# Ledger of designs, part 26: VH-VL binders against Thrombospondin-4-B (thbs4b)

Target 1, 176 residues: Thrombospondin-4-B (thbs4b), of Danio rerio (Zebrafish) (Brachydanio rerio) (q8jgw0r23to198)
Amino acid sequence: ESTVYNLLTSPDCLPDLLHGGLAEQGVTELYILTTFRIQPGTGNTIFSLYNPRDNSKYFEFSVFGKANKAILRYLRRDGRMSAVTFNKLNLADGEKHRLLFHLKGLEVGHPGGFPHSQGALPVPGVELHLDCRLVETLRDLPAVFNGLNNHQAVELKTMQGKAQEGLEELKLAYGD
Below, E stands for the ipSAE of ESMFold2; O stands for the ipSAE of OpenDDE; V2 stands for 0.75 times the mean of E and O plus 0.25 times the DockQ between their complexes.

## First folded at step 21 (VH-VL; framework fv_iscalimab)

Design a2 (from z2 with heavy chain T103I, light chain L30E W99T; at its last look DockQ between E and O 0.66; V2 from the best seeds 0.54)
Fold by ESMFold2, look of step 21:
Structure a2 (fold): chain C 176 residues (1-176), chain A 121 residues (1-121), chain B 112 residues (1-112)
Amino acid sequence: as target 1 above (176 residues)
Amino acid sequence: QVQLVESGGGVVQPGRSLRLSCAASGFTFSDYAMHWVRQAPGKGLEWVAEIWYDGSKKYHADSVKGRFTISRDNSKITLYLQMNSLRTEDTAVYYCARELEWIYDYYMDVWGQGTLVTVSS
Amino acid sequence: DIVMTQSPLSLTVTPGEPASISCRSSQSLEHDNGYNYLDWYLQKPGQSPQVLISLGSNRASGVPDRFSGSGSGTDFTLKISRVEAEDVGVYYCMQATHTPYTFGPGTKVDIR
């Protein structure tokens, strides 16, 4: 069975999923698909999972408007922020682009024990595909996808201003 | 140390051409958009031109459009301004400037010391 | 072309007292992304310009906190809470929302 959430029309699912719902369902792999168009000149943040109480960022993808760059920022499992700069991704060119984040190695648990990441689970990481081409592999999984505690609020923010009209698709999927 | 040094200024007659250079150092030149800004003696600042990091986009002020051309050579780490059909009103100190870009923000964060162009008979 | 105006064009301030400079644009400077691309630059005597403020209100790195910017749309203000001798020079606003970019005429600030 596959589950697909349209985050542009139904973002309300995110808090429960990120506060343990993925682990409760035994999810070990997750897909985030976004389709967007950004005009040249000024960049935008395509999407951001963030804490609205302190504005810290759990998982955020942004595109530069002039430079041939994009940046992924995320909270690591050790509590520190990480940033990955993509110097070969010029996405603010007025054309439609599709990004797929393939998140692997999400933790699952059984009552009474710790999960075994090395056992039957894939190696934690993120693969990023741009227009059906693999452009990056991270050997680290953003902490937000292993579950937030009850002190960590989360919201989804997308492209700002009139540029919002260029965000055509933002989906979260898992399962078969 | 981030540095921009303009050169190529001088005294020229109206109708002649001049090429300004801006040598950059201390940063990755090919990551930055660049500008020319001029200032006539005793007058305010006037934006002249912009070129993006890869040269893909160039913009010029209406006062110089068709006469001036901004360009860059990333392999030589140098910005240029080709000035044709010079007029007396083009007399100014010419500054090159680096543009710092963030996701939502951009501004000219580093400026050269300027080179004087005097157009007179 | 976006016309920028500044008021006043000249200002003499007693050291330690505040100063305020107004900048107006002929069109809104709000970009499609919701930000206003209005910068403030200072040119001290004999020097190249230096940036003070971007996006109407963001202080550039190393700029003292006595400088603040505010405003949106077509009306913007630069304030200096306590003018010091080193603040003497000409202050320019510049819009970068619409190509071609344009500067205001400048405000000369001097001390008594």
Scores: ipSAE 0.522, ipTM 0.801, lowest interface PAE 1.5, mean pLDDT 88
Fold by OpenDDE, look of step 21:
Structure a2 (fold): chain C 176 residues (1-176), chain A 121 residues (1-121), chain B 112 residues (1-112)
Amino acid sequence: as target 1 above (176 residues)
Amino acid sequence: QVQLVESGGGVVQPGRSLRLSCAASGFTFSDYAMHWVRQAPGKGLEWVAEIWYDGSKKYHADSVKGRFTISRDNSKITLYLQMNSLRTEDTAVYYCARELEWIYDYYMDVWGQGTLVTVSS
Amino acid sequence: DIVMTQSPLSLTVTPGEPASISCRSSQSLEHDNGYNYLDWYLQKPGQSPQVLISLGSNRASGVPDRFSGSGSGTDFTLKISRVEAEDVGVYYCMQATHTPYTFGPGTKVDIR
């Protein structure tokens, strides 16, 4: 049984999920699917999970059109920000593109806390697929998906666009 | 240090050709779109051309279309402007500029000192 | 092509006083992504241009907070809250929403 949340229509589901909901459900793998269109010569932040209280970032994916790259920024378990650059992805060509983030190794037993020590992950933490192609594998997992503390607020920001540019899909899924 | 240095300017007669170069240093040249902007003596700025990071896209001002061609050699870390059929109105200081890109924000953040092109009979 | 205009074309300001420069475009500069690609550049005497503002209101790195940009669509404004001697030069707006990019005619700012 799979559960799918449309984050464009129900972004308010995120706080409950990230404040222990996923852990309570025993979720160990998570999928984030996004579909977007960016015109040549432009870029944008496709989506961003952030703390609205101080605008700190938890998980953010941005596209750079002219530089033909994308950057994933995320908060690590050790409290530091990490950034992964993806080069030559051709995401800003006026065409529709689909990205899939496959998060692995979510910890069920640690709702709402950052581990003091970042142990070596035995499996890749995040796989990024672009239009059905594996683009990158990260041996790290964004802290936000292992649960937020009760004092940590979270909100979703999504790309806005008109006409031939915009975010068409943003879904979070888990389950069998 | 990030730096752009233009060269190739000089005095030429109308109808002649000239090739300008812009040598980049201090940054990963191939990651940036580049521009040429010119300024006639005592006049304002005029955008001339843009080239994307890999040369896949080029744009030229109408005033120079068909005569000027922007190009780049990323292996040489150099931007070029081939100027053909030069006219007296092409007389200007020519600047190369780097376009900084941050997500949806774009602007020319680094400029060279410029090279003077004088077209006169 | 988008035609850019500026007003005034020249301005003399007493140090410490504010200054305001208007920039207008013949067409809306709002891109499909919702942003207005309007930059402000300053060219100090004998120097190359330097960026002050991007996206109409985004102050570039290292630019003093006395500079601010506002506006959308076809009307934009650059403000200097307290003009200093180092602010002397020619200010240009430039649209980059559509190719070809086009500059305004420039506004010369001097001090008394």
Scores: ipSAE 0.469, ipTM 0.816, lowest interface PAE 0.9, mean pLDDT 92
ESMFold2 (binder alone), look of step 21: mean pLDDT 94; pTM 0.957

Design a3 (from z2 with heavy chain T103Y, light chain L30E W99T; at its last look DockQ between E and O 0.65; V2 from the best seeds 0.52)
Fold by OpenDDE, look of step 21:
Structure a3 (fold): chain C 176 residues (1-176), chain A 121 residues (1-121), chain B 112 residues (1-112)
Amino acid sequence: as target 1 above (176 residues)
Amino acid sequence: QVQLVESGGGVVQPGRSLRLSCAASGFTFSDYAMHWVRQAPGKGLEWVAEIWYDGSKKYHADSVKGRFTISRDNSKITLYLQMNSLRTEDTAVYYCARELEWYYDYYMDVWGQGTLVTVSS
Amino acid sequence: DIVMTQSPLSLTVTPGEPASISCRSSQSLEHDNGYNYLDWYLQKPGQSPQVLISLGSNRASGVPDRFSGSGSGTDFTLKISRVEAEDVGVYYCMQATHTPYTFGPGTKVDIR
């Protein structure tokens, strides 16, 4: 059975999920689906998971229209920030685009903790799909999805837009 | 160091043509939209043209449409402004500028020193 | 084309005193994405322009905190909390919401 959260209508579900909810449910894979439209000549941060207490970033996806690139920024398990640049994706062309983040190898039973050894476990990672095309594979996992400590607050910021520009879909899903 | 250097300015007669160049250095030129902005002597700033990172989009001010053409050669890391049918009112210092794109934020963060174009009979 | 205006066109300020410059557009600068693409640039004497504020209120990197921008729609303001000698120059607002981009006429700021 699959569980789907509409983060546009229920963003308040995120703190519970990321503070151990996913781990408690035994979630090892996670999907983030987003649909957006950006007009030519502009860009925006599509969505951002961040700490509202200090505005530090956990996981953020942004589109740059005039440069025709996108950037995924995320907090690594080693405490450093990482940035992945996607070039020539044509995401700011006035058309609707759907992105799927497939997160693999989530740590179960260790909310807020970082794995010390991978042992024989598969390497965690993130696959990014754009309009049904795999465009990137990261052999890394954003720390936020392995759980946050109780002292780490989290909120969702989403792109705002009017008429022909905006975030139309943002969903978090897991399960069978 | 990020730098833009304009060249090609000079004195020309009305109706003549001139080509300006802007040499970029210190950054990945092909990742940035570029602009030309001019300033007549003792006057304010006037936006002239914009070109996207790969030249796929170009925009020109109405005052120069049909006469001026912005272009770029990313292999040469150079921005150009082809100016045809020059008029006396085109007399100005011409600046090239880099547009920094940061998420939803856009602004001209790096400017050259400018090159003077004088159109006089 | 969007017409930009500024007020005043010239301003003489005593060092340490505040300054305020108004910029108005002939139509709303709010983009479909909800942002107002209004920039403030300073051109110091004998120099090239430099950015101060973007999106009406975002201070550019390296810009002193005595500079601030506010406003939305058609009415924008640049404020200098404490004017310094190095702030002398001509201040321009520019809209970049619609092509062609258009500058205000500029405001000359001088020190008394």
Scores: ipSAE 0.369, ipTM 0.775, lowest interface PAE 1.3, mean pLDDT 92
Fold by ESMFold2, look of step 21:
Structure a3 (fold): chain C 176 residues (1-176), chain A 121 residues (1-121), chain B 112 residues (1-112)
Amino acid sequence: as target 1 above (176 residues)
Amino acid sequence: QVQLVESGGGVVQPGRSLRLSCAASGFTFSDYAMHWVRQAPGKGLEWVAEIWYDGSKKYHADSVKGRFTISRDNSKITLYLQMNSLRTEDTAVYYCARELEWYYDYYMDVWGQGTLVTVSS
Amino acid sequence: DIVMTQSPLSLTVTPGEPASISCRSSQSLEHDNGYNYLDWYLQKPGQSPQVLISLGSNRASGVPDRFSGSGSGTDFTLKISRVEAEDVGVYYCMQATHTPYTFGPGTKVDIR
């Protein structure tokens, strides 16, 4: 069966999961679901996984308030930052939106992991669905989901100010 | 290079109309909100109007509301200010400005050189 | 409409010395998202305005580290740690939290 964390009420689970907990459980796929409403005029960051010691970003989704744009920023496995800009994506329209990240190809183990077969390996990546429509596919998996070492602190940041009342749901889920 | 060039200023009598234009280049015009800001001779800056990237929202200062109308034509890459029922108090240099937006951050990052409007008998 | 005030309205600074400009608003500039939309602009003699600071404290691209902004709510400050000759001009604060946007009256900065 599936495991689900409500990150709005129980964010304390994230550091353990990201510091090896997902790998220990053999997790190869992960879902992040968020439901939010942003009024026109002023954008916000829906959520961010970041290092609180230096404020660097591991995985962050932000929405523009005036332009019909959103940005996904993430740290790649090669240590470089990547940014994906979604043009003509109207999310700050005062309406409820549901965003699903389907993360695939997470590393399953510790050193010495299982052999693979040609053409049968999971393709690492992220599928992004907005309101039940696939809007982006990345062939790159943010490094944070393959595990952080103990020198890499991590914290969850969500929408700020009174606007945070528009963040209805933020969940992390994975299956058996 | 990102550039904004105003035109259409001149000397007119009170009660008349003018239309200012702002030609944009070097960026995707339809991605940006735009502003008009004016400065009377020897005075400070006064915000006049804003128009969103697609023209869906327009805001005007109370001093010009009902007389001035901001508009844009994204196909011609041009911002406009229609100025009706001009008054001597509207005498100013009129600047157009581009608004840079980075999700929660926005400000006027590129300004034109301005065009002078003089309203007098 | 939000009234913006600045203090002082003019100042003269010896080159290399610091300068500080205060800006105050008649209402809080904190937007619903928790940010304060207070910008600083410099208008050099004979030139169009140029942005220095957004959100009270964020330096715009290409602005030297000697410029810093601080404050929240209704009280904001621009500091220049070491005034250079190129910094001469009129400094305006502007609120962009609520339409209509409003500028302060300006602070004229001269050297010597």
Scores: ipSAE 0.588, ipTM 0.831, lowest interface PAE 1.4, mean pLDDT 89
ESMFold2 (binder alone), look of step 21: mean pLDDT 95; pTM 0.960

Design a4 (from z2 with heavy chain T103H, light chain L30E; at its last look DockQ between E and O 0.61; V2 from the best seeds 0.48)
Fold by OpenDDE, look of step 21:
Structure a4 (fold): chain C 176 residues (1-176), chain A 121 residues (1-121), chain B 112 residues (1-112)
Amino acid sequence: as target 1 above (176 residues)
Amino acid sequence: QVQLVESGGGVVQPGRSLRLSCAASGFTFSDYAMHWVRQAPGKGLEWVAEIWYDGSKKYHADSVKGRFTISRDNSKITLYLQMNSLRTEDTAVYYCARELEWHYDYYMDVWGQGTLVTVSS
Amino acid sequence: DIVMTQSPLSLTVTPGEPASISCRSSQSLEHDNGYNYLDWYLQKPGQSPQVLISLGSNRASGVPDRFSGSGSGTDFTLKISRVEAEDVGVYYCMQATHWPYTFGPGTKVDIR
């Protein structure tokens, strides 16, 4: 059975999930689905998980319209920030685009920790699908989804827009 | 160092054509939208044209539409402004500028020193 | 085209005193994404323009905190809390919400 959270209507679910909720539920794979529309000539941060206490970023996806690129920024397990650039995606063309993040190899039972499991666990990573097309595979996992410590606050920031531009969908799902 | 250098300016008669160049250096030229902005002697700034990173989109001011054409050659790391049917009111220093785009924010963060175009009989 | 206006067109200030420049647009500059693409540029004497403020209120990198921008829709303001000699020049607002982009007429700031 699958569990789906609408993060646009229930963003308050995120802290519990990321502070051990996912681990407690034995979640090893996670899906983030987002649908957005950006007008030509502009860009935006589609969504961002961040620490409201110091405004540090955990996981952020941004679109650059005129440069025709997108950037995924995320906090790595080693405490450093990583940035992945996606070129020539044509995401700012006034059309709806659906982006799917498939996170694999989440650590179970270790909230806030970064255990190096050498077991038979799949290699942690993120697959990025754009409009049903695999566009990138990361052999890395954002730390935020592997659990946050209790002292690490988290909030969701989403893009705002009027009728012709905005975030239409942001869902977090796991399970079968 | 990020730098833009305009060239091609000079004195021309009305009705003639001139092509300006802007040589970019110190950054990945093909990642940035570029602009031309001009300034008549003793006057204010006037936006002239914009071209996207790959030339897929071009925009021109009404004052130059049909006469001026912005273009770029990313292999040569150069921005161009083809100016046809020049008028006396086109007399100005022409600046090329890079548009920095970051998320939802974009602005002209790097400017050349400009090249003077004088249209005179 | 969107018409930009500025007020005043010239300003003479004593060093250390504040300055304020108004910029108005003939149409709202609020983009569909909710942001106002209004920039402030400074052109110092004999130099090329340089950006000060973007999106109405975002101070560009390296710009002193004495510069601030505010406003939305059709009314925008650039403020200099304490004018310095190096702030002399012509200040331009520019809208980039709609093509074609358009500049204000400029405001000349001099030191008394």
Scores: ipSAE 0.343, ipTM 0.775, lowest interface PAE 1.5, mean pLDDT 92
Fold by ESMFold2, look of step 21:
Structure a4 (fold): chain C 176 residues (1-176), chain A 121 residues (1-121), chain B 112 residues (1-112)
Amino acid sequence: as target 1 above (176 residues)
Amino acid sequence: QVQLVESGGGVVQPGRSLRLSCAASGFTFSDYAMHWVRQAPGKGLEWVAEIWYDGSKKYHADSVKGRFTISRDNSKITLYLQMNSLRTEDTAVYYCARELEWHYDYYMDVWGQGTLVTVSS
Amino acid sequence: DIVMTQSPLSLTVTPGEPASISCRSSQSLEHDNGYNYLDWYLQKPGQSPQVLISLGSNRASGVPDRFSGSGSGTDFTLKISRVEAEDVGVYYCMQATHWPYTFGPGTKVDIR
C-alpha cells in the first residue's frame, strides 16, 4: 500500500527518510506532488531540500514571476550542481498548477532486499508532469534520494511571505 | 557584447509626438523584460515604463500614463516608446534598460547610453 | 507612488575611508513573496546608471565586495568599506516592489 507524507504539516519525517529510511524499505521509486498558485510578477521557490550548514541545494524548484520560466536545481551524485531551466512552462499566471516529480531507479538499497545482481532497477531518472502531462524527462537522479550519510544535514524550505497561501500541497509518496 | 542603443531623440515642440527606438544585440531579446528610464537635465532618475518579454503586460508611470506607450517587436529585436502630447516636463535623456530575472530576483542590469529629447517652444 | 528618500544628499570622503548612504521608503518594500525589492544604482560622471545591489543586499555580477547593502522594510543602507576614485558619482536607491517603480533623489559621492 502507498505511503504518503504531507510535507507542509509533517516535514520532520524527512531527515529519517533521507538518512536511510527509504533504503530500509527498499524504495526504488517515489513521487513528489506539489499544488500551487503564483501570481504574475511574484517569483518564488516552491520548495527546497537543502543543507542548512552551508545552504547548498540538494533539490530545489523555483518559478520565475515575469519570465515564462521555471528552474530545477539539484546536487548530482558526482558532487556537481545541475540546473534545468524550463522555458515556456508558464506557472506564474495566477492559476492553480500541479506538478508531479516521479523519481525512478533509486539504486542504493538495503542488501536484505533484492540482490542487485539478479534484478535490474528501473532506469534512473526524474519525470516531471504538469497538470497530468509529461513535460520533462531527466536521465539523472538527485543524490539526496540515494541516501545521505549522518554528517549531511537536510532541511525543507517552502514558499515564504503572504505568497505561502498559494502553496496548497507538497507531498512525498511511495509504495510499501 | 550585450548592447542597447537608443535612437529617435531630438528637439520638438510641445504637443507633438516622437517615437524612441532601442536596438538590442548580444542576447536573446525575447527572454527579457525591458524598461524606459529618463533623467531630466541636472535631475535624478525617473522610471517611465516596463514591458514584459512577450509584450503581454505593460506598465507606465503616472506622469506619462495616457500619453506614452511602451512596445516591442521581438522579430526586429527592438524596444519602442511612443511619446504623444509632449510637454516641456518630458525633456530628458531617455535610457532603455534590460531586466535580468533569476527566479525571484530582478533588476535592470544593462542600460543604453541614452537619447536626448528636448521639448521646447 | 512610494516616496523614496536618501541621506545624505551629498558626501565627500577621504580616499580609502568608508562611506554609508541611507535610503528610506514611505511604505514597506516587503513584497508578497517575502523579499524586499530595493536596488542600488551608481551613475558615474557622464555615464549611464549601473546596478550595484539587488534585493537590498545581493551584489550584482562584477561588483566589488567593498560594496554591501543591508536593511528591510522601510530602512536600507549602502556601505562602501573603502572608497576609491572610481566610486565617484551619484548613488540612487530604487524600489521595485510596487508599480510604479520609484527612485530616491540620489546621493552624490565625491573624493576629497
Scores: ipSAE 0.543, ipTM 0.820, lowest interface PAE 1.7, mean pLDDT 88
ESMFold2 (binder alone), look of step 21: mean pLDDT 94; pTM 0.956

Design a5 (from z2 with heavy chain D31Y, light chain L30E; at its last look DockQ between E and O 0.68; V2 from the best seeds 0.00; counts 0 for: pae E 4.8 > 2)
Fold by OpenDDE, look of step 21:
Structure a5 (fold): chain C 176 residues (1-176), chain A 121 residues (1-121), chain B 112 residues (1-112)
Amino acid sequence: as target 1 above (176 residues)
Amino acid sequence: QVQLVESGGGVVQPGRSLRLSCAASGFTFSYYAMHWVRQAPGKGLEWVAEIWYDGSKKYHADSVKGRFTISRDNSKITLYLQMNSLRTEDTAVYYCARELEWTYDYYMDVWGQGTLVTVSS
Amino acid sequence: DIVMTQSPLSLTVTPGEPASISCRSSQSLEHDNGYNYLDWYLQKPGQSPQVLISLGSNRASGVPDRFSGSGSGTDFTLKISRVEAEDVGVYYCMQATHWPYTFGPGTKVDIR
């Protein structure tokens, strides 16, 4: 059975999940689904996981209208920030777009830790699907989803102001 | 080094046509929206046109609509401005400019040196 | 089209003194995304324009902190805390919230 969290209505669920909740539940794969509408000629950060204590970023997806690109920024397990640019994506065209992040190879039972268990675990990675089309595969996993230490606070930031009306869906799901 | 170089300016009679070019270098041209901005002698700046990264969207100032057309050839890394039915009031230095995009922020961060177009009888 | 105005159209400032330029739009520049796309550009004598401020208050990279922008809606202000000789030129505001983009008439800043 699948578990789905509506992060727009229940963002407070994230800290518990990311501070070991997922690991305790044995979650090895995670899905983040977002549906948004961006007006032509504009851009926005659709959502961002960040540390409210120092405003450092864990996981952020942003859309750029005129350049028709998107950027995924995330904290790597090695402590460095990574940025993946998706070019020629017409996401700011006034149309509804659905984006799915499929995270694979999450570590179980190690909140905040990066044990390189070179065991039978699948290669960690992220698949990005746009409107049911696979557009990118990352052979890397954002550190935030592999568990945060207790001292690493986390909050969700979504589109704000009038632009918030453009974010229709933001869900986190795992399970069958 | 990021650079824009305009060319094609000159002296033309009213009613004639002229095509301006802007050669880009030092950056991935096809990732950026581009602009034309002009400045009449001793006057202020006037926005002329904008084109998106792939030419999918074009916008023109009312003063040039129907006469001027912005375009680009990403394979040649060049921006163009086709100017038809030129008028004396079109006399100006024409600048091309790159639009830099951040998440929320857009502005023209790189400008060429401009090319002078003189329309006179 | 959105009409931009500036005040004053010219000013002469003693070096080290502050300067303030007002920019007004005929319509609100607040975009649906909540931001005001108002830029400030400086054109120094004999040079191409260069950006100073974007989104009304964001200082562009490399721009000295003596420059600051403020305002929202229809009223915007560029301030120079301590004018220097290198600040001489014409300052333009430009709205980019709506097409067509439109510039203000410019404000000429000279040093006394």
Scores: ipSAE 0.375, ipTM 0.796, lowest interface PAE 1.4, mean pLDDT 91
Fold by ESMFold2, look of step 21:
Formats: sequence, structure tokens, C-alpha cells
Structure a5 (fold): chain C 176 residues (1-176), chain A 121 residues (1-121), chain B 112 residues (1-112)
Amino acid sequence: as target 1 above (176 residues)
Amino acid sequence: QVQLVESGGGVVQPGRSLRLSCAASGFTFSYYAMHWVRQAPGKGLEWVAEIWYDGSKKYHADSVKGRFTISRDNSKITLYLQMNSLRTEDTAVYYCARELEWTYDYYMDVWGQGTLVTVSS
Amino acid sequence: DIVMTQSPLSLTVTPGEPASISCRSSQSLEHDNGYNYLDWYLQKPGQSPQVLISLGSNRASGVPDRFSGSGSGTDFTLKISRVEAEDVGVYYCMQATHWPYTFGPGTKVDIR
């Protein structure tokens, strides 16, 4: 009953989902799963949802190569950028790591022109699991997952160069 | 204010040892890789050594490998360079430098004022 | 060790005029992640070095936009669109793609 997209082989589905497709399907929770290996010494961006016209970032997770750090950058619904630094989250160690982003509180879409909701809104947020352990909970949801307007182009960028060989999985799932 | 201050330079004879220190302030020292860079009088810059944030990796220029050892003490917020078997060609101003890392970008963004090491008879 | 060369080694510029400095490496500076780790540093007279450019073209914080870097692989260029008196000093390129890191010999920029 789950819908799963393999973003490494079929990234072309992602713009439609982000331009209202998730809301149209009534999606309130989303999972992003990635499996990767990064050698120490230089960092990399595991994935980035970005605007290809001006290279601005909507949602980007990056790993430092020498520091014991990772960073999540995202565009908030109010239009401001937010950055969360994970000190003591060492992922560039040459070992395989699995990250799960559990995004909650996506707005329920409705086809009518007027709101008809009576239920309590889900608590918006992001839970990050590293190697099956919850390592962070954010009370904020990146704006990109609640729909982009017609003027906001979006593309997926993943690990670059030869390091891309270490990116084994990148999946988007919902409907569980 | 982010600051690096080197100390421990001086005049020594060839074959002797000297230990340089670099005191850091105004930032969380344990989050940054650190470097030593030297400049002989009237000459250009020469990279000497790098140490990672936790001391787990150390790299040295070929010209000093086996004689110099970079180290750090994160509890004392201090970078060190142990210089053994000094030679006249090691005469230089020695700078410590902080490496700013931003995912795939890194460069030496903060430098000290340097400490002079003179190796002569 | 990767050998870095710079051209010219010395340059005298009339204030307000452009300047261009070339840097060449003995092998490609393209790292496995696709980036070229070529930095530019300025050492003003009597001062410690300061970073201008990273990754061949990224201006460091606080660096005026009259400084620009370009190039990839083995050939890199630093340009100053309008040289000012505060720009005098020695400009070094440095590669940080491979250990040991190596600097170029420097280009001394003077004002006429």
C-alpha cells in the first residue's frame, strides 16, 4: 500500500510531486531514505532539492569530510532559510550509513476552492534517523514539501563526481 | 573575535629541537582542522602540516616529514608543532591557520601573526 | 609534490586598471568530488596571508567583487577588474586537492 520512488533511477517524478502532487494525493507524511558511503577528507552533498534557475536551495543535506558534522539547510514556509548543524554526526568515515527523514504535517490537499477541515492539524516536523537511531527532531517542515508555485523550478542534485559511486540508495516513500 | 596567536619561536642551532604553540580563541577549536604554514625570509609561502579536528589524521610536507610533528590539545585549545633535527633551511616565520570547512569547500580563513624561527650556528 | 607556477611573477599596475594573474599546476586539481581545490591568497606588506578565492572561483566572505577567479584542471586565473591601493601585495595560488598542499611562487602586484 506504499508508494515508493527510486530517485536514483527515476528522478523525473519528483517535480510533479513537489508542484502540488503530494497535496493532490492527500499525503501528510513522507519518507526520504538514503544509503551512502563517503570517504573521509572531503565532504559532499548527499542530496539537494534546488532551484536550477538561480541555484537556491529548498532542502539540502550535506556531510563534512574532516569535521564531525553534518548540516541540513532548508527554505522555511515564511521564505527564510534555516540551517541545522549536527555536531558529532560523523558520516564521512568510509562506512555505509542509512538516513531516514520522516517528514510530518504536510498540509492535506482538497480539490474545493474553500477550506472544509474540521480536524486538528498534524504537528509539522522532520525526524532524522541515522542507522536506525533517532538523532534529531525538528518542529519545522521545509516549504518545498507543501507545494511550489509555478515560478519555483525544482531539481534534484545528488553526490557529485567520483564520490557519486558511494550513493547506493535515494528513495521517496509515502502511503504507509 | 576569532584569533590565533603563535608562540615558541626563537634562535636555535642546527640539530636542535623547538616546539611551537598556537593559542586559539573566539571559536570552538574542536570543530576545525588546523594548519602550519611557513615563510622563509624574502620567500614565498610553504605549507607545512595539517591536523584534523580530533587529531585522528595528520599530514606533513615532504620537506619536514619525519622531523616535524603537528599535534593539538582540544582541552587546552592549543595547536602545536614539534620541530626536531632543525636545519638552516627551516628558518622561517611560522603561521598557524584555521581551516574553514563548508561541506565540499575548505580553505584557511584565519591566520595568526606568525612566530619567527631562526636556525643558525 | 604538485608544482604550481604563476605568471607574471611581478606586475606594476596603474590604479583603476585591471590585472590578471595566471596559475598552472603540474597535474589536474579536479578532486574525486568534481571540485578543483585551487585557492588564492593575498599577503599585504607586513601582514599575514588572507584568503581571496576558494574552489577556483568562490569569493571568500568580505572579498570585493572586483576579484574574480576562473579556470579548472591545470589552468587558473585571478582577475582584479580595477586595482586599488589596498590591493598591493603578493598573490599566491595554492592547490589543496592533493597532500601535500603546495603554493605557487607568488605574484607581486605594485601600484605605479
Scores: ipSAE 0.154, ipTM 0.689, lowest interface PAE 4.8, mean pLDDT 86
ESMFold2 (binder alone), look of step 21: mean pLDDT 94; pTM 0.951

